Miniprotein binders against Mucin-6 (MUC6). Designs and how they scored, part 8

Target 1, 185 residues: Mucin-6 (MUC6), of Homo sapiens (Human) (q6w4x9r395to579)
Amino acid sequence: GHCSLEGGSFVTTFDARPYRFHGTCTYILLQSPQLPEDGALMAVYDKSGVSHSETSLVAVVYLSRQDKIVISQDEVVTNNGEAKWLPYKTRNITVFRQTSTHLQMATSFGLELVVQLRPIFQAYVTVGPQFRGQTRGLCGNFNGDTTDDFTTSMGIAEGTASLFVDSWRAGNCPAALERETDPCS

## First folded at step 2 (miniprotein)

Design sD7
Fold by ESMFold2-Fast, scan of step 2:
Formats: C-alpha cells, sequence, structure tokens
Structure sD7 (fold): chain B 185 residues (1-185), chain A 83 residues (1-83)
C-alpha cells in the first residue's frame, strides 16, 4: 500500500481515497500493531508562507518507545532531540539521502518513508501487505474499501474529511505556535 | 500487563462515550494516560488523547478538554522524572 502527503495539504490514503485538509497541528498518519515497540508515524502541519489560509507539511515523525525520529523541511534529522548525520542507522531503521532532494527512511518491518525536501516538502509512505486491514490514522485503514477510509479515532466512519482529520489531531497546536519564538535567527 | 490494562480502559471509555456518558469515559481515558506515562507507552498516550479530543468535539464540552490537558501535564512530569 501507498499513502501520499503532497502539495502541502493533499492526502491520498492507502485505498486511494484523495482528500484535502487545512489543519495546523501534529496528526497521527499511521498506527498499526504491525509497527514494533508501539510505533506510530506522525505528520506536522503549519501555516503556509505563501498563503496564511493554506497549510503545509513541515515535518514527519516516527515515534516508538525508544525512538523519536524527526525529519523536517529544514533538512534536519533528529532522534530523541539530537541532530544526526546521514546516513543514520539503527538495527531496524536507516535514514539516508536517496537523491539531492529526497530522504528515505527504510525499515526492517515493512514500512518505508520517502520525503521530498525541495521544491515542496512532501511525504510518501509505503507499507507491506502485512499491514492490510491493520492501519489507522490519516492514511486510512487499508482494507480495500474506500467507503470507510474516513474512520475516526473512535472507530466511526464519516462521510467527509473534516471531523476525520480533526479526530487524528495530537493536541499539539499550542506547542507548534510556541516553537515560533526564535528572536535570534 | 500495563499495556493491556490501558487498552481495556480506552475500549471501555469508547463504549461509555457512545452510550452517552462522556464524563465517565474521560475518567477512564485519564486513568489510561496515567498508566501509559508510568510505563513509558507514548503511543497509548496519543491514542487516549485523540479519543478524549474526539469526545470533546462531538459533545462540545470544553471542560472535558481542560481535564485532559491537566492529565497530560501530569503525565509529562512523570515521564520527565523517569528520564
Amino acid sequence: as target 1 above (185 residues)
Amino acid sequence: DPLEEAKKLIEEALRLAKEGNPEKAIELVIEAIKIAAENNLPTVIWRALLVAYEIALRTGREDLLERIIKALEEAIKILEEQG
């Protein structure tokens, strides 16, 4: 399965359902029992610099019990708050430069992430067939049925994307705004 | 098993919220957050938060959001002390 975060605010689910949203928080992109150590993939959105009415992807986060890997649009990769030189390798995860404009996170557990840094920050998520019917979050449930792709965190299928997206907010809106405090740039 | 205990609390909270008892649902979510924080289960904390946030959205109850924010602040303190 393939899920994409493109053009700043467009999402296509694993079952190929497209939608758009205008949120500015951290969202659960993918969670599954197939991810080791209680893992989850998250997406961080903020206001677009081109239009204040638009939102754009600014970072992708892989979180587990032992790791917090952040890949930001500033081309910085951190794990647990510490900047890492690429290629960065753990036993099960490797982050490396695939091209001059793309980073890749490869894993041993059937998840791959490709991040386009330029000209527009975008992300592409690939999962193996073992994830079928076992995913939740913005990328959908990967069950082969697009009619329930907007299933909320409570397990309720919505007809439109708005409440579905809001149900996957990670309550990080104030923290994202507070990070905008660099007086010495 | 703390992971299974926290999961059961979240599932019971979902049942109570769907039955029209958001106050008791939030109490169970807060309990799940505490267990998850004490046992370093960060994605369980996120799941509990998302469930609580959706309950508040569907019911329009700002007071329920305030209770969850206070529980998260306490969870952060527990995680910082252990780490």
Scores: ipSAE 0.146, ipTM 0.529, lowest interface PAE 4.6, mean pLDDT 74
Fold by OpenDDE base, second read of step 3:
Structure sD7 (fold): chain B 185 residues (1-185), chain A 83 residues (1-83)
Amino acid sequence: as target 1 above (185 residues)
Amino acid sequence: DPLEEAKKLIEEALRLAKEGNPEKAIELVIEAIKIAAENNLPTVIWRALLVAYEIALRTGREDLLERIIKALEEAIKILEEQG
């Protein structure tokens, strides 16, 4: 499954459901029992301009009981708040430079993350087949059905992105704005 | 212990790169690759590659990657001879 965070406010789920939102919070992208140590992948969005619609991805966070790996738009990588020089390796996670503009987080448990640093900070999440039907968060449930991707953290299927996205906030943040957009249309 | 020796070289390479000496850093990585190959430690070679790549790109010295490529070619030969 491939999930993408692009253009500052666009998300494409594992099931290839595209949507757009504007929020300034940390959101859970991926939770799964397949992630060890209660692992979760999260996205940090912040204001990129003066209007409420000017929001962008500013960091990606992998959080587990052992690690808090943050990849920021300024190329700073931290684990548990400590800056790390690349390549960085922990037990089952390696963060390294893929290209001059891309960083990669590789894992031994079927999660891959590629982060594009420039010109737009973007993220691409790949999970193995063992994750099928076992994912939750903004990246969806990876079950091959796009119609139920907007399932909230409480297990309720929503018709629009706003309530769906808000349900996956990892902190106390303002409500997100939504705009249904199909980048392929 | 060749494993520890190679690891130390890689660590020192990173230090040197941070200090603004990517050329010397790459030399140490090459040495680490050699040690790794001679002792059948492919995982160390992988680590060395990542380090070299990072050093080259971060310092803008992609020209140094040619030296790494050559070292890798030699390492492959050594590994094949052992296998």
Scores: ipSAE 0.280, ipTM 0.669, lowest interface PAE 1.5, mean pLDDT 93

Design sE1 (from d9 with R6Y T8L R10E E39L T50F T52I E79V)
Fold by ESMFold2-Fast, scan of step 2:
Structure sE1 (fold): chain B 185 residues (1-185), chain A 85 residues (1-85)
Amino acid sequence: as target 1 above (185 residues)
Amino acid sequence: SMKRIYVLIEVEGDPEKIREAAEKIKEIAKELGVPVEVLVREEDGKTVVFIIVEGDEEKVKEFVERVREILKELGAEVVVEEEEL
């Protein structure tokens, strides 16, 4: 299954449901029992440097009990806060430069991440068939049915992206306050 | 024509008092027959509550008014944000 984070804040889920959101926080992109050591993939969004009226992806984080791998838009890769030269290998994860503008994180457990660094920071997530029906987060539940792709962190299927996205804020990130109305349609 | 609106309510204050307010808010939603999702988060030494409600415009307006009364009584700060489907 493929999930993409493109443009400023456009997302397409594993079941191919497209949506857009605006946010300046860290969000859970993918959680699954198929990820080892309580692993999760997260996406960090911030105000766009090009246009302050929109938000953009600025980093992708893979967090588990062993690793905190951060791939940022300024082409820095860290693990547990320490900068790493590419190619960077752990037992189950390899981060390397796929092309002059793309980095790839390959894993032994059926997850692949490709990030585009230029001209716009974007992310593409691929998961193997073992993840079918076993994913949670912004990328949806990968069950072959798009009608429940907006399943919140509380397990409720919503009809709107806004409620869905807010439910997947990670950690203690502040709530979005007094945001000017963007109809998000 | 029926309108559906989503109301996002954010509030901060003492964790104990806010959890009590969250329970009262759920009771009001049941009384008015509007579906509600109440999410409680703790951050930066504060407790933040997200209240998401969907329904016809008149019932949602009454719900928000009653919620503001409860939060005012409990000394919590309230921020309301509305979204239309």
Scores: ipSAE 0.000, ipTM 0.108, lowest interface PAE 18.1, mean pLDDT 69
Fold by OpenDDE base, second read of step 3:
Structure sE1 (fold): chain B 185 residues (1-185), chain A 85 residues (1-85)
Amino acid sequence: as target 1 above (185 residues)
Amino acid sequence: SMKRIYVLIEVEGDPEKIREAAEKIKEIAKELGVPVEVLVREEDGKTVVFIIVEGDEEKVKEFVERVREILKELGAEVVVEEEEL
């Protein structure tokens, strides 16, 4: 399964459902029992550009019982708040520079993360087949059905992205917008 | 000065033509030597084109002008947002 966070506000789920949102919060991208130590992948969005509606991905966070790995747009990698030099390895996770413009987080448990640094901070999440039907978050449920990807954290299927996205907030943040109705606003 | 440009376009039409346009846009960026990201995707029966480019003011300006020409041919209105870096 491949999930992508692109263009600052575009998401494509594991089931290949595309949607957009504008929010300035931390969201759960991927939660699964297949992730060890209660692991979860999260995305941090913040304001970008001139318009209040312009938002972009500014960091990706992998959080478990033992690690809090943050990959930020400025190429800073931290674990539990401490800056780490690349390549960095902790147990079953390795973060390294893949190319001049890409960082990668590799794991031994079927999760891969590629982060593009330029011209915009983007993230690409890959999970193994063992994750099929066992994922939740903004990346969807990876069950081959796009129609139920907007399932909230409470297990309710939503018809629009707004409530779906908001349900996966990891903190106290403003409500997300589905899309900008006026690109000039 | 360095600028970042955001272009979001929603077009009803032949997705293949739009995809071709996207490729042309990428080529323009390459020609100008500016980093570019072009997203073309179908959403709710529309083709969405999102373009992000970074460069100096002159290059970005030229990029936008050329992109506008391409997108006009598709019957799309071009909305451009600029950010100073």
Scores: ipSAE 0.234, ipTM 0.664, lowest interface PAE 2.0, mean pLDDT 89

Design sE10 (from d9 with K26Y K30L E37T E39T R41Y E42T)
Fold by ESMFold2-Fast, scan of step 2:
Structure sE10 (fold): chain B 185 residues (1-185), chain A 85 residues (1-85)
Amino acid sequence: as target 1 above (185 residues)
Amino acid sequence: SMKRIRVTIRVEGDPEKIREAAEKIYEIALELGVPVTVTVYTEDGKTVVTITVEGDEEKVKEFVERVREILKELGAEVEVEEEEL
């Protein structure tokens, strides 16, 4: 399965459901029992301009009990807050420069992440067949049915992306929907 | 009875103009509901964009036609490959 984060604010789920959202927070992209050590993949979004309402991907995070790997749009890779030289290797994860404009995080557990650094920061998530029906987050549930791709963190299938996206916030950020309705915040 | 196809479009041109075109391409993909992958490389002042789209023949062909119009506006060099699925 393939999930993509492109053009700053566009997402295509593992079941090929495209959507757009306007959130500024850290969001859970992928949680699965197939990820070791309570692993999760997360995306960080921020607004791209002063009066510009569009949001942009600024970093991708892989978090587990052992690692907090952050790959940011400024080409810095950190693990547990420490900057790393590439190629960077852990027991099950390798981060390396695939091309002059792309970084790859390869794993031994069926997850692959490719990030395009420039001119637009974008992310591509690939998961093996063992993840089918075993995923949660912005990338959807990977069950072959697009009608329930907007399943919230509470297990409710929504008809719109706004409530779905807001349910997958991973930080203490204000809700994306709340920010959009409160211009003076 | 719906035919499915995959189209890969390779584009080379001015980096700033192609970056702006990528946003419009994503908007067209979202409007038509077709999954698309847009990869942009910039090396030595040349920007290369690879656009891959697949799905129902009618929707994919509409996507390709609209993308071609955007790229013509920019004077970009375009290569197109189509395959039946």
Scores: ipSAE 0.005, ipTM 0.347, lowest interface PAE 10.7, mean pLDDT 75
Fold by OpenDDE base, second read of step 3:
Structure sE10 (fold): chain B 185 residues (1-185), chain A 85 residues (1-85)
Amino acid sequence: as target 1 above (185 residues)
Amino acid sequence: SMKRIRVTIRVEGDPEKIREAAEKIYEIALELGVPVTVTVYTEDGKTVVTITVEGDEEKVKEFVERVREILKELGAEVEVEEEEL
């Protein structure tokens, strides 16, 4: 399964459903029982301009009981608040520079993250087949059905992205805006 | 039939122009209902944009055409290669 966060406000789920939102919060991208130590992948969005529609991805966070790995748009990588030199390894996670413009977080448990740093901060999430039907968050549920990708954290299927996205906020933030209609609607 | 096409575009441009183009590309993709992946990297001093798009033949064709137009408007020297995956 491949999930992408691109263009500042665009998401494509594991089931290849594209949608758009504008938010300035931290959102859960991926939760799964297949992630060890209650692991979760999150995305941090912030304002990139003056309008509400000017938002962009500014960091990706992997959070578990043991680690809080943050990859920021300024190329700073931290774990539990401490800056780390690359390549950095902790247990079953390795963060390294893939190219001049890309960082990669590799794991031994079927999660891969590629972050494009320039010119646009973008993220690409790959999960193994063992994750099929066992994912939740902005990346969807990876079950091959695009129609139920907008399932909220409470298990409710939404028809629009806004309520879906808001349900996956990791903190108290303003409501997300939906600018474009769902192409699958 | 469903097609998966990789479009490789080599352009010379500043990051801001590329960002603007990318936004438009994603909007087109959303409009057409086709998922896309856009990666940007530097090769031999040139900016290379790789776009992977999936959809039916008609939608993919339209997507590619519209993307070409966007890139031309940006004044980029565009070398476009298409590969069916």
Scores: ipSAE 0.021, ipTM 0.375, lowest interface PAE 4.8, mean pLDDT 86

Design sE11 (from d9 with R66L I70F E79Y E82V E83I E84D)
Fold by ESMFold2-Fast, scan of step 2:
Structure sE11 (fold): chain B 185 residues (1-185), chain A 85 residues (1-85)
Amino acid sequence: as target 1 above (185 residues)
Amino acid sequence: SMKRIRVTIRVEGDPEKIREAAEKIKEIAKELGVPVEVEVREEDGKTVVTITVEGDEEKVKEFVELVREFLKELGAEVYVEVIDL
């Protein structure tokens, strides 16, 4: 299945349900028992630099008991807080530059992430068939039924995106990412 | 009444492929009955296509999903903005 994060704040779930949200937090994109070491894929959203009323994707995070891999819009890749040169390889994960504008994170466990760096930061998530019906988060439950794609972290199917999105915040909401220079603050 | 939205899709890429994509996108809009405006311009040696569509939220989102899948297959760089009307 495919899930995409485009245009800063537009999401299409694994069951092809599109929605948009406005949030400035870290959110769980994908959580599944199929991910090793309690792994989870997360997305960081912040207010847009052009419009304070809009939000945009600024980083994607893969977190497990062993790794915290962050791919940011500044084209920096870190693991556990340390900057890494590409290609970067761990036991089951390789991060590399696929093209001049795209980074790819390939895994041995059926998850693939492609990040577009320019002109707009965007993310594309691909999961193998073993994930069907076994995902939860912003990318949906991958069960082939779009009517329950807004299932919250407590297992409740919501009719609106706002309550759904808020339920998938990753812990306490972090402070907004500070820009070193901000002419529009 | 039904909620209406305006979506602007910006696409950058190879001039020949992007111009062909613009025509296909117009066909998709026509089939779904969604009015669309397509603008082609050149910026810093690249061809940029801007697609603006307005209509009922459900139909416009269906259009955007079809266009997104098509453009992804072409390897084009895509930016999408959504405005409530």
Scores: ipSAE 0.000, ipTM 0.091, lowest interface PAE 22.8, mean pLDDT 71
Fold by OpenDDE base, second read of step 3:
Order: structure tokens, then sequence, then C-alpha cells
Structure sE11 (fold): chain B 185 residues (1-185), chain A 85 residues (1-85)
């Protein structure tokens, strides 16, 4: 499954459902029992302009009981708040510079993250087949059905992206704004 | 106690300069009291020096910083891998 965060506010789920939102919060992208140590992948969005519709991805966070790995738009990689040199490896996670513009987080448990640093900070999440039907968050549920991707953290299917996205907030933040949804969904 | 790490420094560049650099790096390590393993090998037609160090994070980082500064002056390509132990 491939999930992408592109163009500052666009998301494509594992099931290939595209949608757009504007929010300034940390959101859960991926939770799954397949992630060890209660792991979760999160996205940090912030204001990129003066309007509420000007938001962008500014960091990606992998959080577990052992690690808090943050890849930020300024190319700083931290774990548990400490800056790390690349390539960086901790147990079953490796963060390294893939190219001059791309960082990669590789894992031994079927999660891969590629972060494009320039010109737009974007993220691409790949999970193995073992994750099928066992994911939740902004990246969807990876079950091959696009119509139920907007399932909230409470297990309720929503018709709009805004309510769906808001349910996956990891902190106290303003409500997200919906702009675009998949017309085919 | 203090976190322990392993750092591997891979250096590529001019064969003569790189070999000389390896010796200097050993000297730096000795001065800091950091045990290091240094290997010089040919890979894909390039002379590659690999320095491996393990120890307390603070001490190892100090070593790496000095090495980076030194290698910067040589214009060598440096790859640094850090592993938490």
Amino acid sequence: as target 1 above (185 residues)
Amino acid sequence: SMKRIRVTIRVEGDPEKIREAAEKIKEIAKELGVPVEVEVREEDGKTVVTITVEGDEEKVKEFVELVREFLKELGAEVYVEVIDL
C-alpha cells in the first residue's frame, strides 16, 4: 500500500483515494497492530501563508514507545528530541539520505517512508501486504475499498474529509477545512 | 548511564590524501583516547577508508566532529553512520 502527502494539503490513501484538507495540527497517518512498540506515523501541518487555506506539511513523525523520530522540512532529523546524524539507525529503523532532496526511513517491519525535502516537503508511505485491512489514520484502512477510507478514529465512516481528518488529530488544534474529495468515491 | 553509540565513517577521495587522512584520524583518536578501527580498502576503483568507533555518545561525537573538520579541509567525501547501541 502506498499513501502520499503531496502539494502541501493533498493526501492519497493506501486505497488510492485522493482528498485535500487544510489543517494546522499533528495528525495520525498510520496506526496498525503491525507496527511494533505501539508505533504510529504522524504528520505535522502548519500555516504556510496568511489564509486558513494556506497550510503545508512541515514534519513527519514516527512515534513508538521507544522512539520519537522527527523528520522536519529543514532537514533536521531528531529522535527523542536529539538531533541525529545521517545515516541514523536505531534497532529496526534506519534513517538515511536517499538523494540530495530525499530522506528515507527504512524499517524491518514493513514500513517505509520517503520524504521529499524540496521543492515541496512531501511524504510517501509504503506498507507491506501484512498491513492490509489493519491500518487506520489519514492513510486509510488499506482494504481495497475507497468508499470507507474516511473512517474516523471511532470507527465511524464519514462522508467528508474534514470530519475524518479532525478525528485523527493528535492534539488540540483548529478544525480542518475540506477542499477537494475524490469525485469517483 | 550514558548512551552508547557506534559510528562508522566512510571516507572517499584521492588515494594518497585518503591514506594520509587515515593516519591523521588515528592520531586524533589517540589524543582523545577513543578506540578506533581503521580499514583501508579498494572498492570499485576507489580508495575507501572506514573508521569505526564505539563508546559513550558524548565522547564519540567529539571525535566525529574533529574528524569532520579535518576531512572537510581535504575535500574528501564523508559518509557517517550512527547506530544506537
Scores: ipSAE 0.030, ipTM 0.502, lowest interface PAE 3.0, mean pLDDT 90

Design sE12 (from d9 with E23L K30F P35E E37Y R41I)
Fold by ESMFold2-Fast, scan of step 2:
Structure sE12 (fold): chain B 185 residues (1-185), chain A 85 residues (1-85)
Amino acid sequence: as target 1 above (185 residues)
Amino acid sequence: SMKRIRVTIRVEGDPEKIREAALKIKEIAFELGVEVYVEVIEEDGKTVVTITVEGDEEKVKEFVERVREILKELGAEVEVEEEEL
């Protein structure tokens, strides 16, 4: 399945449900029991320079018990806080430059991440068939049904993206649940 | 129980170990149907993590006990504050 983070603020889930959101936080993009060592993929959003978007993707993070790999829009790759030269290899993960404008994180466990660095920082997530019905986070649950793709971290299916997105916050940031109470626009 | 509470858990310890625990904490919140928000803050040269959870009292208390055990295994110091909603 394919999940995309494009155009600064647009997301398409593994079940092909498109949505847009605004936020300046770290969000859980993908969690699954198929990821080793309690692994998760996360997306960092901040204020945007892209026209038509208030916020945009600025980094993607893969976090597990062993690794904290950060790929930023500035083309810096770190693991556990240390800058790494590419290609960078661990037991199960390789990060390398696929093209002059794209980095790829390949794994042995059925997850692939491609990040576009220029002209706009964007991310593309591919998961193997073993992930079907086994995912949660901003990329949805990959069960072939789009009606429950907005399942929150509390297990509730929402009709709108805002409550869904807010429930998957994982960083140091103010709540963005209601626009009336969110001063950052 | 229909009573709702908010619990704030403040944790000091190894920042990477606690960040890794955040994945397990989100898993437990999902299982119990409680709302959870995790913040990582740098204060006075040390890393502090604040976990805020809201929901039904029984489920939130179960969440807190499971989280406390995870953090104890990591050698973290834990402070808990509760308020009624």
Scores: ipSAE 0.000, ipTM 0.087, lowest interface PAE 22.3, mean pLDDT 72
Fold by OpenDDE base, second read of step 3:
Structure sE12 (fold): chain B 185 residues (1-185), chain A 85 residues (1-85)
Amino acid sequence: as target 1 above (185 residues)
Amino acid sequence: SMKRIRVTIRVEGDPEKIREAALKIKEIAFELGVEVYVEVIEEDGKTVVTITVEGDEEKVKEFVERVREILKELGAEVEVEEEEL
């Protein structure tokens, strides 16, 4: 399954459902029992302009009981708050510079993350087939059905992205704005 | 029972092309149920990507073959080393 965070505010789920939102919070992208140590992938969005619609991805966070790996738009990589030089390896996770514009977080447990640094900070999440039907968060549920991707953290299927996205907030932050848009159009 | 092996694939080539293949390579690893690590190393002014894969011999070998095919299409130089665990 492939989930993408592109164009600052566009998301394409594992089931290939595209949507757009504007929020300034940390959101759960991916939760799954397949992630070890209660792992979760999160996205940090912040204001990128003066209007409420000017929001963008500024960091990606992998959080587990052992690690808090943050990849930020300024190319700083931290684990548990400490800056790390690349390539950085911790147990079953490796973060390294893939190209001049791309960082990669490789794992041994079926999660892969590629982060494009320039010109737009974007993230691409790949999970193995073992994750099928076992994912939660903004990346959806990876069950091959796009119509139920907007399932909230409480297990309620929403018709629009706003309540869906807000349900996956990892902190206290303003409600997200919604726009139903195909990022590939 | 099938023995476990480790295979190290050293890749030299266009970093961008390697990037394009990286996700696919990982998917293959996940699909086959092998453990895979990717490292980037600077050697003599060139970038070398090292893919280390571990698992059941049959699965690892299948992985290697599939990866070779991908990398070949990219025009990458590939070196492979195998060891038993």
Scores: ipSAE 0.000, ipTM 0.192, lowest interface PAE 11.0, mean pLDDT 87

Design sE2 (from d9 with R6L T8W E37I E39R V48T T50L T52Y E79L)
Fold by OpenDDE base, second read of step 3:
Structure sE2 (fold): chain B 185 residues (1-185), chain A 85 residues (1-85)
Amino acid sequence: as target 1 above (185 residues)
Amino acid sequence: SMKRILVWIRVEGDPEKIREAAEKIKEIAKELGVPVIVRVREEDGKTTVLIYVEGDEEKVKEFVERVREILKELGAEVLVEEEEL
């Protein structure tokens, strides 16, 4: 399964459901029993301008019982708040520079993360087939059905992205907004 | 002023045929002068193509029709969604 966060506020789920939102919060991208140590992948969005439509991805976070790995737009990688040099390895996770503009987080448990640093901070999540039907979050449920991807954290299927996205907030933040934006932006 | 719309197209089908179609689709977009994003996903022998296009309603609709014609020849499953900007 492939999930992408592109163009600042555009998401494509594992089931290839596209949607967009504008929010300034931390959201759960991926939760699954297949992730060890209660692992979860999260996305941090912040304002990139003065308008409500000017929001962008600023960091990706992998959080488990033992690690909090943050990859930020300024290329700083931290674990549990401490800056780490690349390549960085902790247990079954390795973070390294893939290219001049891309960082990669590789794992031994079927999760891969590629982060494009420039010109736009973007993230690409790949999970193995063992994750099928066992994922939840903004990346959807990976069951091959796009119509049920907007399932909230409470298990309610929503018709629009706004309530869906808001249900996956990891903090106390303003509600997300659905706005039409240039997909090339 | 002309209405602006965003259309996304989801296509599923044969990998080789879909790849070929993707190139043609890009050419059509270029011809019509509409910005397009094409994402190709390949997983477990299944190929999914996502196409995003934004622009003047008339141009985008023409784009969609031409794309449908191409995809029809391939026997691909096509889902089209439209949003008003």
Scores: ipSAE 0.127, ipTM 0.577, lowest interface PAE 3.2, mean pLDDT 88
Fold by ESMFold2-Fast, scan of step 2:
Structure sE2 (fold): chain B 185 residues (1-185), chain A 85 residues (1-85)
Amino acid sequence: as target 1 above (185 residues)
Amino acid sequence: SMKRILVWIRVEGDPEKIREAAEKIKEIAKELGVPVIVRVREEDGKTTVLIYVEGDEEKVKEFVERVREILKELGAEVLVEEEEL
């Protein structure tokens, strides 16, 4: 299956359901029992550098019990907070420069991530057939049915993207955005 | 206060016809000056094209009408959804 994050705010699920959202937080893109060591793929969205009203993908994170691999739009790759030279290898994951404009994270467990660095930061997620019906998060449930692709973290199928996306927030938003929400906090 | 909308279109069908349609759709967007994202997917022996367009309601609706005319010739399954921004 294939899931994509494109054009700053567009997402297409594994079952090919497209949607758009605006967000300035970290979101769970993919969780699955097929990912080793409680692994999850996450997407970080923040305000655009040019327009403060726009939001765009700024980083993709793979998190497990052992690793926190961050691939950011500034072409920095870190694991557990430490910058790494490419190619970077762990026992089951390799991050390398696929082309002058693309980085790839290849895994031994059926997950591949390609990030486009230029002209705009975009992400492409590929999963093997073992993930069918076994995924949850912004990329959907990969069950061949688009009607339940907006299943929230609480297991509720929504007709719109808004509640679906909000249910998949993974952590705290940047302090600047929290201050804008609570101007005198 | 111009009303803005997002429309997405999903089309599933014959691979060669879908690829040709995707290129024609990009050309229409270029002619109308409407930003569009067109993606072709090949998965499980199926080919789909996904189209996202965002902009002023009048221009987006004109784009969608022209796209529907092209897609009618494919005999493909077509889904269209609209969202107000």
Scores: ipSAE 0.000, ipTM 0.357, lowest interface PAE 11.5, mean pLDDT 74

